# Designs tried in a protein design chat: VHH binders against SHC-transforming protein 3 (SHC3). Part 14

Target 1, 186 residues: SHC-transforming protein 3 (SHC3), of Homo sapiens (Human) (q92529r149to334)
Amino acid sequence: LGPGVTYVVKYLGCIEVLRSMRSLDFSTRTQITREAISRVCEAVPGAKGAFKKRKPPSKMLSSILGKSNLQFAGMSISLTISTASLNLRTPDSKQIIANHHMRSISFASGGDPDTTDYVAYVAKDPVNRRACHILECCDGLAQDVIGSIGQAFELRFKQYLQCPTKIPALHDRMQSLDEPWTEEEG

## First folded at step 4 (VHH)

Design b21 (from m01 with E106A T109E E111Y; framework vhh_7d4b_2)
Fold by ESMFold2-Fast, scan of step 4:
Structure b21 (fold): chain B 186 residues (1-186), chain A 125 residues (1-125)
Amino acid sequence: as target 1 above (186 residues)
Amino acid sequence: QVQLVESGGGVVQPGRSLRLSCAASGFTFSSYAMGWYRQAPGKQRELVASISGSGGSTNYADSVKGRFTISRDNSKNTMYLQMNSLKPEDTAVYYCAKSYTIHNPAFGETYFDYWGQGTQVTVSS
């Protein structure tokens, strides 16, 4: 992954997420991404889709999703994925559309056969607004995009575990108070 | 097309071992968390073991901890479940599962959609 990997994708929009992901079970998180993709695709001219076997959303799921923001809908963008962030900019790189720090992204979905060309991710912006962002990718590219996001998550987590200044474990009374707690050295 | 093909099931005596394999194709294998589910007759599916895309993190159900080991070989697009000290209660259809959702490790847990056809494991006295 290095300094980042860049893809050209289409930004379709985002939908506000009114609840913390920690308060939702995993099935609900998956349904949120599928419902967000469906709603954004229906609202954006030129998006490909109606899903053939879509279930009506539950009342609980409908209460989780807020207003759509289509301000940048349909724009071709450069998406750069690194351990630091997802950076969305115009293809000429002159304008930043969004920059989401990796720590602010709770999860991402992609490569689902029911939504093959779409990647969705839930992120907080600098003002603490939580939204599910929808990207439309060319054939096969969604798989590469979601793969790179997953690698960025794992590499960042490993960096955290290898931090030499990590606070000592409080229950360990055998020498740990004399040295920083470090689980793994890489 | 995403494909997951399980193999290695069979009939064994209590206390014996089996190794299940899951051959994956149609996606970037190393990028996705994988897991094994099982379903006994009349019961709901349960997650038995899971492994991160890199193989650096694993989780196990309490019922199999210390007896089962999940692993993967990303160069071969294959995931394994080594099942030791099998008990009659381990009798079930075992499913290889892929997640389409990647969670930031800060959340701790991952949900899986199983895709494979399943392989039968029967432990008979």
Scores: ipSAE 0.329, ipTM 0.635, lowest interface PAE 2.0, mean pLDDT 78

Design b22 (from m01 with T101I E106S F107Y E111D; framework vhh_7d4b_2)
Fold by ESMFold2-Fast, scan of step 4:
Parts: C-alpha cells; structure tokens; sequence
Structure b22 (fold): chain B 186 residues (1-186), chain A 125 residues (1-125)
C-alpha cells in the first residue's frame, strides 16, 4: 500500500451508532451495517439500492441506529486507504470531507452478496461521534476497496508489533485484565 | 458468543518443544486476525505472534523469531503456536486473542477484543 491506494467512489452518508461495536456480537454488527446501508439508500435520491425487499428492522436494531447525516450525500469522492487512515476528499483533492484514523475504525464490511456494491465502516470522529459511513462503488470495485481496507489494518498491525507505543489505545487494552476497552472515553 | 479455548501447555525442560492450540467459536474465524500473548510473573503482558485472517501474513516478537511458528486452520477454526527451543524466559501464561476491527470478506486488523483464559507454559530444569 505505500503512501496509500486511491479509489473514486460515491459517498452516500452516515448514520450515528448509539452503542459500542465492542459490546455487540458479530451477527448484530453485520445486521447494523446492512440496516445502515438500507436506510441511507432509501434516503438518498439516485442510490442504486441495496435491497429490493427488506425485512422490517427489529426494535433492537432501531435502538442502536440514530440520526443520519446526509450533508455530503451522493457526491463522488477520492477515497485514500493507508495504514494511517481512510481519507475522503473531493475528487480534485481541494477539500477534505472526512479523515478517519485507522485506530478510530471499529468495524468494516463490504462486497457482500446482499450489498454487492457497498462498503460500510464504523468510525469515531468529532463531527459524527460514532457513525456507520456508507460508500457506493462501481461494479466489482467494492471488493477491491474492502480488500485494501483489510490490507491497511494488517500492515498497521505489523507496524504496531514493532513499536507498540505508537498506538496507545491498543497498549492500554492489552494490559488491562479488569477493565476491558470502552468506547465511552474513545 | 465468542469463545477461545487454549490447550497444549505444560512443563518442559529447556531446549524442548510444545505446541499450543486455540479452538475458536462464535464468529467467522477466517475473517479475523488472531494472536498469541503471554504474561510472565512480575512482567507486563506481551504480544508473541500474530496471524492474518487468511494466514498469509505473520509477525513475531524479536524474542521468539526463528523459534516459534504461528499458524491457523480455518476449516477447523483453530490457531496454533509451535514453540521450539524453549528457554526458561518463555515461562508464562499464554493467551489466545481475537481481533475485532474487520469483517468478511476482508481480513487483517490492529485491535484485539477477546482473550482466552490462558494456558501455563513452564520451562525448568
């Protein structure tokens, strides 16, 4: 990945996630991203649509997802994936839409059969707090995007093993037996 | 619910070998990176070895490079640590750990969210 890999994708928006991803099982995390994709697609004119027929969400899922932020909905962006961050900019690179440090990202999913053209990731930032961000990709691109995100996490892990103190949150989590990591202070 | 169960610990003489196993359940095993941590009496917990979800990438602490080999069998939801040329300094409780950051179809991670109960490895003459 060197200085990063850049893709042109469509940013659809984000939905606030009201609970820590760490507090949820894997099935629930997957259901959250699928529900987030569905809600954002319904709200954004011109979105391809992830589901032709969807099951109504459970009360549990509805309690986890908050308000949508559609400020940048439907715009094309340059997504740069590196070991440091997911960086979202206008295609001319003049404006930063979002910069999510890898340590702030708690879950990523994409290219699944039911949501083939979509990538979703949950990140913390000062503007949206914890939110699930939805990207719409051209046919086949979602697999490349999620694959690059996975590679960035893997390479960052190798960097951490060589210099653990560069990632204080991971250092703190690894040393605590009585107080597991909480997203409340993150 | 995520479960990680370690086995294979024991007491061995210096220079001998042990193979640790970690049986994982409650998550899509192949989608998540895994690691082995250890904690010796009076010392901080340290990362010994890690492996990507696909098994294509591994990393080791300098203290164990060339002696320990991490591997995984995704068809069996099991991770292994082959420990060769054991030294008294390797005496510790060894913990299996799971990452939480990425999901299928992706792989790799920098964070861990679950640890097993640990298995004791004692290297003494």
Amino acid sequence: as target 1 above (186 residues)
Amino acid sequence: QVQLVESGGGVVQPGRSLRLSCAASGFTFSSYAMGWYRQAPGKQRELVASISGSGGSTNYADSVKGRFTISRDNSKNTMYLQMNSLKPEDTAVYYCAKSYIIHNPSYGTTDFDYWGQGTQVTVSS
Scores: ipSAE 0.000, ipTM 0.182, lowest interface PAE 12.0, mean pLDDT 75

Design b23 (from m01 with S99D T101I E106A; framework vhh_7d4b_2)
Fold by ESMFold2-Fast, scan of step 4:
Structure b23 (fold): chain B 186 residues (1-186), chain A 125 residues (1-125)
Amino acid sequence: as target 1 above (186 residues)
Amino acid sequence: QVQLVESGGGVVQPGRSLRLSCAASGFTFSSYAMGWYRQAPGKQRELVASISGSGGSTNYADSVKGRFTISRDNSKNTMYLQMNSLKPEDTAVYYCAKDYIIHNPAFGTTEFDYWGQGTQVTVSS
């Protein structure tokens, strides 16, 4: 990805995710993205809210989805995808709307037949804590966006694994030489 | 519409080889990690091999290490499982699999929850 790949998309908003990803199975994570898309589309004027299929929310989903943040809802934005971050700016690039470091993004979905033009991703940031962010794309662009996000995940993780071990001098005496070293993830 | 179509199964004698193929469509193939599961009669489905979207990392169940090789050709939207030195215990239906969403590999473990219809592999003793 080099300096990043940029797309022009519409930011619809986000919904707070109240549960840790560790406590959620993969089916529930998929349901989070679909329910978040549904709720944000209903709340944002001018969003294309007609889905080909829509599932009613479960009691489980109601316990994990919190408040919506619609501060920047409906704005056209420049989305730059790189191994460092997902960077959301005004189209003239003068104002940062959001910057989510790649390490803070747990998962993403996009181009699903039920929500063809939408991309959703779950990220942790200082403002919304953990939230599911919703983007609306032009025809076919959602698949390119999700593809680039997937490539950024893979390349960032590869870079992390190739990074030389950095142990502070204060803690190097705790290092074991007899066992394989286990590194904590970000 | 996501489609996964397995092929290459058959009946072989112990020690022989088979290559399974999985033709994929309806998604950005190179962005998704994929895997091969198998299910023997009366047993649970188990993951035998997986491969990252780029093909740069692979993993294998202990029962198949050194005998099976997973690979992918992103230009053809196809994933393969080369099975060498087949044993009667490898007899199973083999399923191609992907996840519905893209997980950041830095967080947690990967599981696959979308499967094809499967292809039968029989190794007769």
Scores: ipSAE 0.309, ipTM 0.641, lowest interface PAE 2.0, mean pLDDT 78

Design b24 (from m01 with S99K T101V E106S F107Y; framework vhh_7d4b_2)
Fold by ESMFold2-Fast, scan of step 4:
Structure b24 (fold): chain B 186 residues (1-186), chain A 125 residues (1-125)
Amino acid sequence: as target 1 above (186 residues)
Amino acid sequence: QVQLVESGGGVVQPGRSLRLSCAASGFTFSSYAMGWYRQAPGKQRELVASISGSGGSTNYADSVKGRFTISRDNSKNTMYLQMNSLKPEDTAVYYCAKKYVIHNPSYGTTEFDYWGQGTQVTVSS
């Protein structure tokens, strides 16, 4: 990836995620991204729409997803994907909308048949809050975006495994993703 | 939109070979791991083989190790399954699969979530 790969996409918004991704199975994580896409699309004027008709979310999903943040809803952005981060800027690059370090991103989806033009990812902010961020892509672009995120995950992981001086940084990164359970001894 | 189209199935006698193909469109083929699943009547779908985006890494179910070979041609957006020494127990519908969910390695690995229409393989005496 070098300095990164840049895409022009539409940022739709994010939804607060109230549970650690490590506490959830892979099926539940997929359900979270689908539900997040659905809720944000319904709330944002001009969104293409992910589902024609959706089932009401389970009580479990409703307990995991919190408030929506639509501050930058519907704006076109430049998304740069690198081994260091996902960086979201205005198209003229004058304003940073968000910068998510790669270690803070637990999970991403893109090109789901039910939500073909959408990419969703779950990231922690600097104060340890989690949100699922929703991007709307032009036809076919969601596949390229998710592919580049996957490549960044793989390249970053390989770099740290092959360098002894960076092993403590990888260990620190893994420990900072989620807090340890406090009741394991009870 | 992602499309996966399987071909190459048929009816063969035990001990024979078949080569399955999966033609993919609607995504950057070389960026995604791909796999083959199969399902026999009354049984759950099982992963048969998987291959990384570059083709540099492969994985096989114990039941097919040494008999089946997965490969891909990224220039043709096509994945293959070479099936040798076929047994009656290999009779199933075979599905081409793609993943569209990725996990940070610190959170584990993902399963395949998208399948094509399938192609029937029947091994009969």
Scores: ipSAE 0.184, ipTM 0.579, lowest interface PAE 2.7, mean pLDDT 77

Design b25 (from m01 with K98R T101I E106A F107Y; framework vhh_7d4b_2)
Fold by ESMFold2-Fast, scan of step 4:
Structure b25 (fold): chain B 186 residues (1-186), chain A 125 residues (1-125)
Amino acid sequence: as target 1 above (186 residues)
Amino acid sequence: QVQLVESGGGVVQPGRSLRLSCAASGFTFSSYAMGWYRQAPGKQRELVASISGSGGSTNYADSVKGRFTISRDNSKNTMYLQMNSLKPEDTAVYYCARSYIIHNPAYGTTEFDYWGQGTQVTVSS
């Protein structure tokens, strides 16, 4: 990855995630991601949608997903993926839309047949607390984007293992990622 | 269409080795985390081992650490599980799995959304 790899994608928005991902079972994590994509797509004019038939959301899903933030909905952005962060900027690089440090990202999804052109990731930041961010990609690009995110996760973790004296213990970092995001902290 | 095909199962005596293979098709293999699950009669399905898309990060269940090794060959769209020092409690159907969700490897286990048909491994005297 070097200084990072850059893609042009459409940012659709994000939706708040009210519970830590580690508190959720495997099936629920997948359902949250699919439901987040569905809700954001339905709220954004010009989104592809193209969602396969799905069941209504359960009470559990409704309790996990919070408010949507559509401030930057539908904007084309430059997404730069590096071992340090996911950086979202306007294509002319004049405005930063978001910068999510790699340590603040718990997971990403992409290439799901039910949401083929969509990439989603869950990140913590001061503005949106913990949120699921939705990206819409050109045909086939979602595979490259998710692949690069996966590579960045792996390379960052290897870098961490190389320098244990400079970096907080892995357990402490894991706990930080899974801590509740309170009103005072967000 | 996503397809995962397991092979390499069989009947072996305790202390022996087996290598399982999973042939994948219908997706960009190197972009997805892969793993092996197993299920014994009357028990829950458990994640045995997982591997990142590049093969650089691996994770193992405590019950198999030091005995099993997961690997992948992205040029062949194939994932492997080398099982050494097999024990009777390793008897199970083993499933190849693909994840649509890539977890940050610093922070836990990869979720898996798609499974193959499974291959039987029996360890008995």
Scores: ipSAE 0.143, ipTM 0.544, lowest interface PAE 3.2, mean pLDDT 78

Design b26 (from m01 with K98A T101Y E106S; framework vhh_7d4b_2)
Fold by ESMFold2-Fast, scan of step 4:
Structure b26 (fold): chain B 186 residues (1-186), chain A 125 residues (1-125)
Amino acid sequence: as target 1 above (186 residues)
Amino acid sequence: QVQLVESGGGVVQPGRSLRLSCAASGFTFSSYAMGWYRQAPGKQRELVASISGSGGSTNYADSVKGRFTISRDNSKNTMYLQMNSLKPEDTAVYYCAASYYIHNPSFGTTEFDYWGQGTQVTVSS
């Protein structure tokens, strides 16, 4: 990865995730990302959006997904993936759409045959709280994007293991009045 | 669609070694973490070992640490499990596994939702 790897993708939007990923099993997490992709694609004009036959979401799943945010829907963006963050900018780099610290990203998917061109990731930030963000990629690019996210997770975690004492202890972070502690932050 | 084909299983005596192979197709192999599960009769499937897409990170179940080594050759779309010092309790069907989903290691353990047909490993006298 070095200073980061950059891809040109389309940002479609995000949907608030009302429960901690830590409180959900793997099957539920995968269903959340698939449902988020479906809902955002249906809401955004010009999204490819072609799911194979889709079953209605369960009541539990519907209770986990909240408000959508389509402020930047349909924009082509420069996505830079590094061990520090996922950085989303306009292609001319004049505007930051989002900057998600790698530590704030819990779960991601990309290149699933049911949603081949899509990457989804769940991140926590002050604006959207916890949300599932949806990216639309060109042919094959979703698999490259998810691969780079996986590599960033791996390298970031390796970095942490080498220098764990340099990261503030949980107790020190819990004393912050600016942000409540959540299960997503470790 | 993902296709995973295991090979290398067999019957061996305790203390011997065996190497399993998994040939993968239908996805960009180097982009995804892979793993080995096993299931003994009357038991649930358990994750034995996992490896990141790059091969730079590996994880092992406590029961196999120090005895098993997972590796991959991205140029051949193949993953391996080198099993040394085999014990009777290692007897199981071994499944190659893959997933289009990834966890940040700080938030969860690696999990997989695609498995091959499995290959039998029997450790007995």
Scores: ipSAE 0.622, ipTM 0.786, lowest interface PAE 0.9, mean pLDDT 84

Design b27 (framework vhh_7d4b_2)
Fold by ESMFold2-Fast, scan of step 4:
Structure b27 (fold): chain B 186 residues (1-186), chain A 126 residues (1-126)
Amino acid sequence: as target 1 above (186 residues)
Amino acid sequence: QVQLVESGGGVVQPGRSLRLSCAASGFTFSSYAMGWYRQAPGKQRELVASISGSGGSTNYADSVKGRFTISRDNSKNTMYLQMNSLKPEDTAVYYCAKSYTIHNPAYGSTTEFDYWGQGTQVTVSS
């Protein structure tokens, strides 16, 4: 990825995630992105939607997702994906919408046939609040975006494993995060 | 439409080797982590091995570590499981699996999957 890969996508918004990801089973984590996409699409005029299969949300899932933040709803953004971060800026690059350190992002989803044009990811902010962020992509672009996020996840982790002087700092960060399912390496 | 098709199963004697293949279609193969599950008679389905989208990270169940090797060829949309030094307790139906969610490996030795193929039978008997 070098200096990062940049895409122009549409930012639809985010929804608060009120539970620790560590406290949720895998199927619930997966359903968070699907439900978040559904709710944000319903709230944003001009969103594609186009769900082919929909399952009503469980009571548990409805208790996990909080308020929507639609401050930047529907605007085109410059998304830069690197091993350091997901960086969201206005297309003229004058305003930062969000800068998510790669370590703060627990997972991302994309390529689901029910939500083909959408990418979602869950990230913690600097004060440990979680949100699920929704991106709408042009035809076929969602596959490139999710692919680049996956590559950034792997390259960042590989850098951690091969940089001895930074191991204690990353270990500290893992300990402070609410998703420490990585086993100790020593 | 997502499709996963397993092949390479069979009946072998203890100590022999088999290579399983999983042919994938209907999604961008290189973007998703994949895994091999197995289910023995009377037991729950268990994750045997997993591999990241790029192939840069792999994980194995303790029972197969050192004997099994997971790999993938992203140019062929195919994942493999090389099974060496097979034991009777490896007898199971083997399933390839994918998820629509990519987990950050910095957090994870607990990758789970939500879509499976039809499976291929592996029988190790004397």
Scores: ipSAE 0.385, ipTM 0.671, lowest interface PAE 1.6, mean pLDDT 79

Design b28 (framework vhh_7d4b_2)
Fold by ESMFold2-Fast, scan of step 4:
Structure b28 (fold): chain B 186 residues (1-186), chain A 124 residues (1-124)
Amino acid sequence: as target 1 above (186 residues)
Amino acid sequence: QVQLVESGGGVVQPGRSLRLSCAASGFTFSSYAMGWYRQAPGKQRELVASISGSGGSTNYADSVKGRFTISRDNSKNTMYLQMNSLKPEDTAVYYCAKSYTIHNPSYGTEFDYWGQGTQVTVSS
């Protein structure tokens, strides 16, 4: 992975996630990404569309998702995946859309048969608090993108185990409170 | 297209060993955590063992700790379950599983795609 791998994808937007991922089972986390993709696709002109027919979400699931942020909706971006972060920039690299440290990312989803071209991930940041970010991938790239994110998670976890006394700063830890943590002996 | 194909099941006597294999295709194998589930007649499907994408982290159900070992060979897109000291209670259909979601490995991984399974029967 080195300095990271870069993909050109379309950023569709994000939806605030009102509950900590630690309080939700994995099935609910998967349903959140599917619902987030559906809502963002409906709101963004020119999105491919995710579902042929969608059923109304459960009341519990609807209570977890908050406001949408479509500030950069429909923009082609350069996505760089490394063990440090997911970095989203304009293709000319002049503007940073978002930079999410790997530690701040709770999970990612991609290559789902119902949403084949979409990648979603939940991250904490100062602007959107905790949000589910939606990327639209072309030419079958979703599998490569989600694969690279998984590799970055794994390599970062291994790096942490090799240096067990290296802990995040207080500020970083406070911002990442909703993600899984590993004990030094784990 | 994602495919998971289990093999290695069979009928054995208590105390013997079996090794299950799962051949995977249609995705970047090394990037996904994988696991083995089992389901006995009349019981819920349970997660038996899981392994991270690199193979560096493993988790086991309490009922199989010390007896089963999960491993993977990313160069062959294959995952294994070595089952030692088999008991009648281990009789079940064993399923290879993959997730479409990727979680921080410290909490394990949810699995949402399974193969068709392979039967393991432990009886005298």
Scores: ipSAE 0.114, ipTM 0.456, lowest interface PAE 3.5, mean pLDDT 77

Design b29 (framework vhh_7d4b_2)
Fold by ESMFold2-Fast, scan of step 4:
Structure b29 (fold): chain B 186 residues (1-186), chain A 126 residues (1-126)
Amino acid sequence: as target 1 above (186 residues)
Amino acid sequence: QVQLVESGGGVVQPGRSLRLSCAASGFTFSSYAMGWYRQAPGKQRELVASISGSGGSTNYADSVKGRFTISRDNSKNTMYLQMNSLKPEDTAVYYCAKSYTIHNPAYGDTTEFDYWGQGTQVTVSS
């Protein structure tokens, strides 16, 4: 990835995730991601649309998802993916919308046939706590975006394995990101 | 369009070896963990082996550990399952699998899979 790879996508918003994703099984994580995409899409005018076929959410799913933050909903953004972060800014690069350090991102999804044009990722930040962020991609771009995120995950992890003596504190912090927060800024 | 195409299945005698291949297209291959499932008649589909996107981490079911080796060649978008010391109980349809989610390996997460190919039949019989 070098200094990063940049895509132009639409930011739809995010929805709070009230439980650590590590505490959930794979099926529940997938369902939470799909439900998050559906709810954010339904709330944003001009989104391509919610699921064509949707199963009613279980009580468990409804208890895991919190409030939506639609402050930047529907904006076209420049998304830069690097081993350091996912950086979201205006297309002219004059304003930062969000910067999520790679260590703060637990997982991402994209290219799901039910939500083909959508990429979602779960990240922690001081503003939104733990939230699932929804990106709408065009022209098959979702597959490239999710691919680059996965590549950034692997490359960053390899960097830590190569230098465990120098970066153990950072590695330890990453391992604890799925646990209850001790500080809002941590 | 995501496609997974399995090959290499066949009929072999007990104690022999067989190598399965999975040719993948329509996604950034190196970014996704992948796995091999199998399903024998009247049984549930079970995960037998999985491999991380980089190939740096592998996992095996207890029933195949020490006999099967999963690998991948990201330059060829192909995943392999080397099956040694085959037993009659290994008889099953073998499926190549991927997920639509990518887990940050720093979190030490386990992966399950939600998309499978058509499968390839492996029969171990004399």
Scores: ipSAE 0.417, ipTM 0.680, lowest interface PAE 1.5, mean pLDDT 79

Design b30 (from m01 with T101I E106S F107Y T110V; framework vhh_7d4b_2)
Fold by ESMFold2-Fast, scan of step 4:
Structure b30 (fold): chain B 186 residues (1-186), chain A 125 residues (1-125)
Amino acid sequence: as target 1 above (186 residues)
Amino acid sequence: QVQLVESGGGVVQPGRSLRLSCAASGFTFSSYAMGWYRQAPGKQRELVASISGSGGSTNYADSVKGRFTISRDNSKNTMYLQMNSLKPEDTAVYYCAKSYIIHNPSYGTVEFDYWGQGTQVTVSS
């Protein structure tokens, strides 16, 4: 990935995730991202939408998803994927919409058969707390985007393991990984 | 509430075998990738093997490929590391680890957030 891989995608928005992804099994995480895609698509005019076999969400799933933030809904953005972050900016002005450090991202999914053009990821930031961010991609691009995110996670993981430090105490490690994003303005 | 308990370590001669076990509790075991790390005195810690939640995908460090086999039994909430043809350089504390995230199972991308207390493996004649 070097300095990062850049894609042009549409940012649809995000929806708050009220529970830690760590507390949920993989099936539930996948259902949460799928439900988030559905809800954000329904709320954004001009989104492709159209899930063929959406089953009604359980009360549990409904209790996990909170308020949507559609401030930047429908914008075309440059998404740069690197081992450091997912960086979302305007293609024309290079205005930063969001910068999510890899350690702040707890889950990502995309390119699935029922949501082929969508990528979703759950990240913590000061503005949206923990939220599921939804990207709409051109035909076939979602597979490339999620693949690059997966590669960035794998390389980040390898960097962590190659660190010349002892394995952190369990409490310190869990606290560090569950720590809220505390970005300070320069 | 997550607990990982390693067992099966010991002292063996070069060329022998050991099987490590990790008993897991406090989470939905089959939903998380698991791994084995090791750390020898004066060396960096390293991931020796990892396995996906379903058991359908495995990864190994180059130093252990062809000698070590990772497996899991989701019905017993247990992960294993079969270590064959042990060498003195395999001497280390071996740690069981649970992943905290998994994005898409087909990509095998994970990071680990919980480790057990470790079990000592010593290969010496």
Scores: ipSAE 0.012, ipTM 0.209, lowest interface PAE 8.4, mean pLDDT 76

Design b31 (from m01 with T101Y E106A T110K; framework vhh_7d4b_2)
Fold by ESMFold2-Fast, scan of step 4:
Structure b31 (fold): chain B 186 residues (1-186), chain A 125 residues (1-125)
Amino acid sequence: as target 1 above (186 residues)
Amino acid sequence: QVQLVESGGGVVQPGRSLRLSCAASGFTFSSYAMGWYRQAPGKQRELVASISGSGGSTNYADSVKGRFTISRDNSKNTMYLQMNSLKPEDTAVYYCAKSYYIHNPAFGTKEFDYWGQGTQVTVSS
């Protein structure tokens, strides 16, 4: 990745995820990202749309997804992917829309057949708590974006393991991922 | 039904070359990114190389950069891994994979959507 890789994409918004991704099985995690994409697309004018005919979500999925934040919906942004963060800026790079540190991102998807042009990732931040962020890409670009996010995840993890300074046990770090607040446990 | 079938593995001496092939069916091949993963006994699976649906973007693990080349032929629904200057450390089962989902590895297990059964590559003298 070097200094990072930059893509021009459309930011559609995010939807709160009320459960830690760690507490969900893999199938549920994939369903949550698909449902989040669908809901955000339906709420944003001009979005391509992920599904032609949407089936009603299960009660399980409905209990996991919370409120949407559409403050920056429909904006074209510069997405920079590095081992440090996913950084979302206006195309002129003057305004930061969001900056999500790699350690705060638990899960991502991109290029799924049912949501081909979309990238989704689950991150925690002070504004949106734990939320699934939705990006709309040009044809084929979602696959490059998800590939770069995967590379950043792997390189960051290797840096963490190889750090010469003493660090907290890996278990403690992993426990912190996708579990930001005590009230979400009760 | 997604099917991924690997071929081209074998036993070779250090310094030799092998070309792996992955024949894909059951989905629109050109629309999806693909990757080659490998796993040696007692070790975690690692991403070796990935390629975008169009073939315009490729990524490689540091351990194989300059030695391995990933490519695809969308007209044949086939992906390739050209492996040059093979080392004993390259000995592993190589898997063709299609993945739309990734986990932060600090979070735990890595799971991928679709895997072939793998092809064994053994580099020994």
Scores: ipSAE 0.250, ipTM 0.641, lowest interface PAE 1.9, mean pLDDT 78

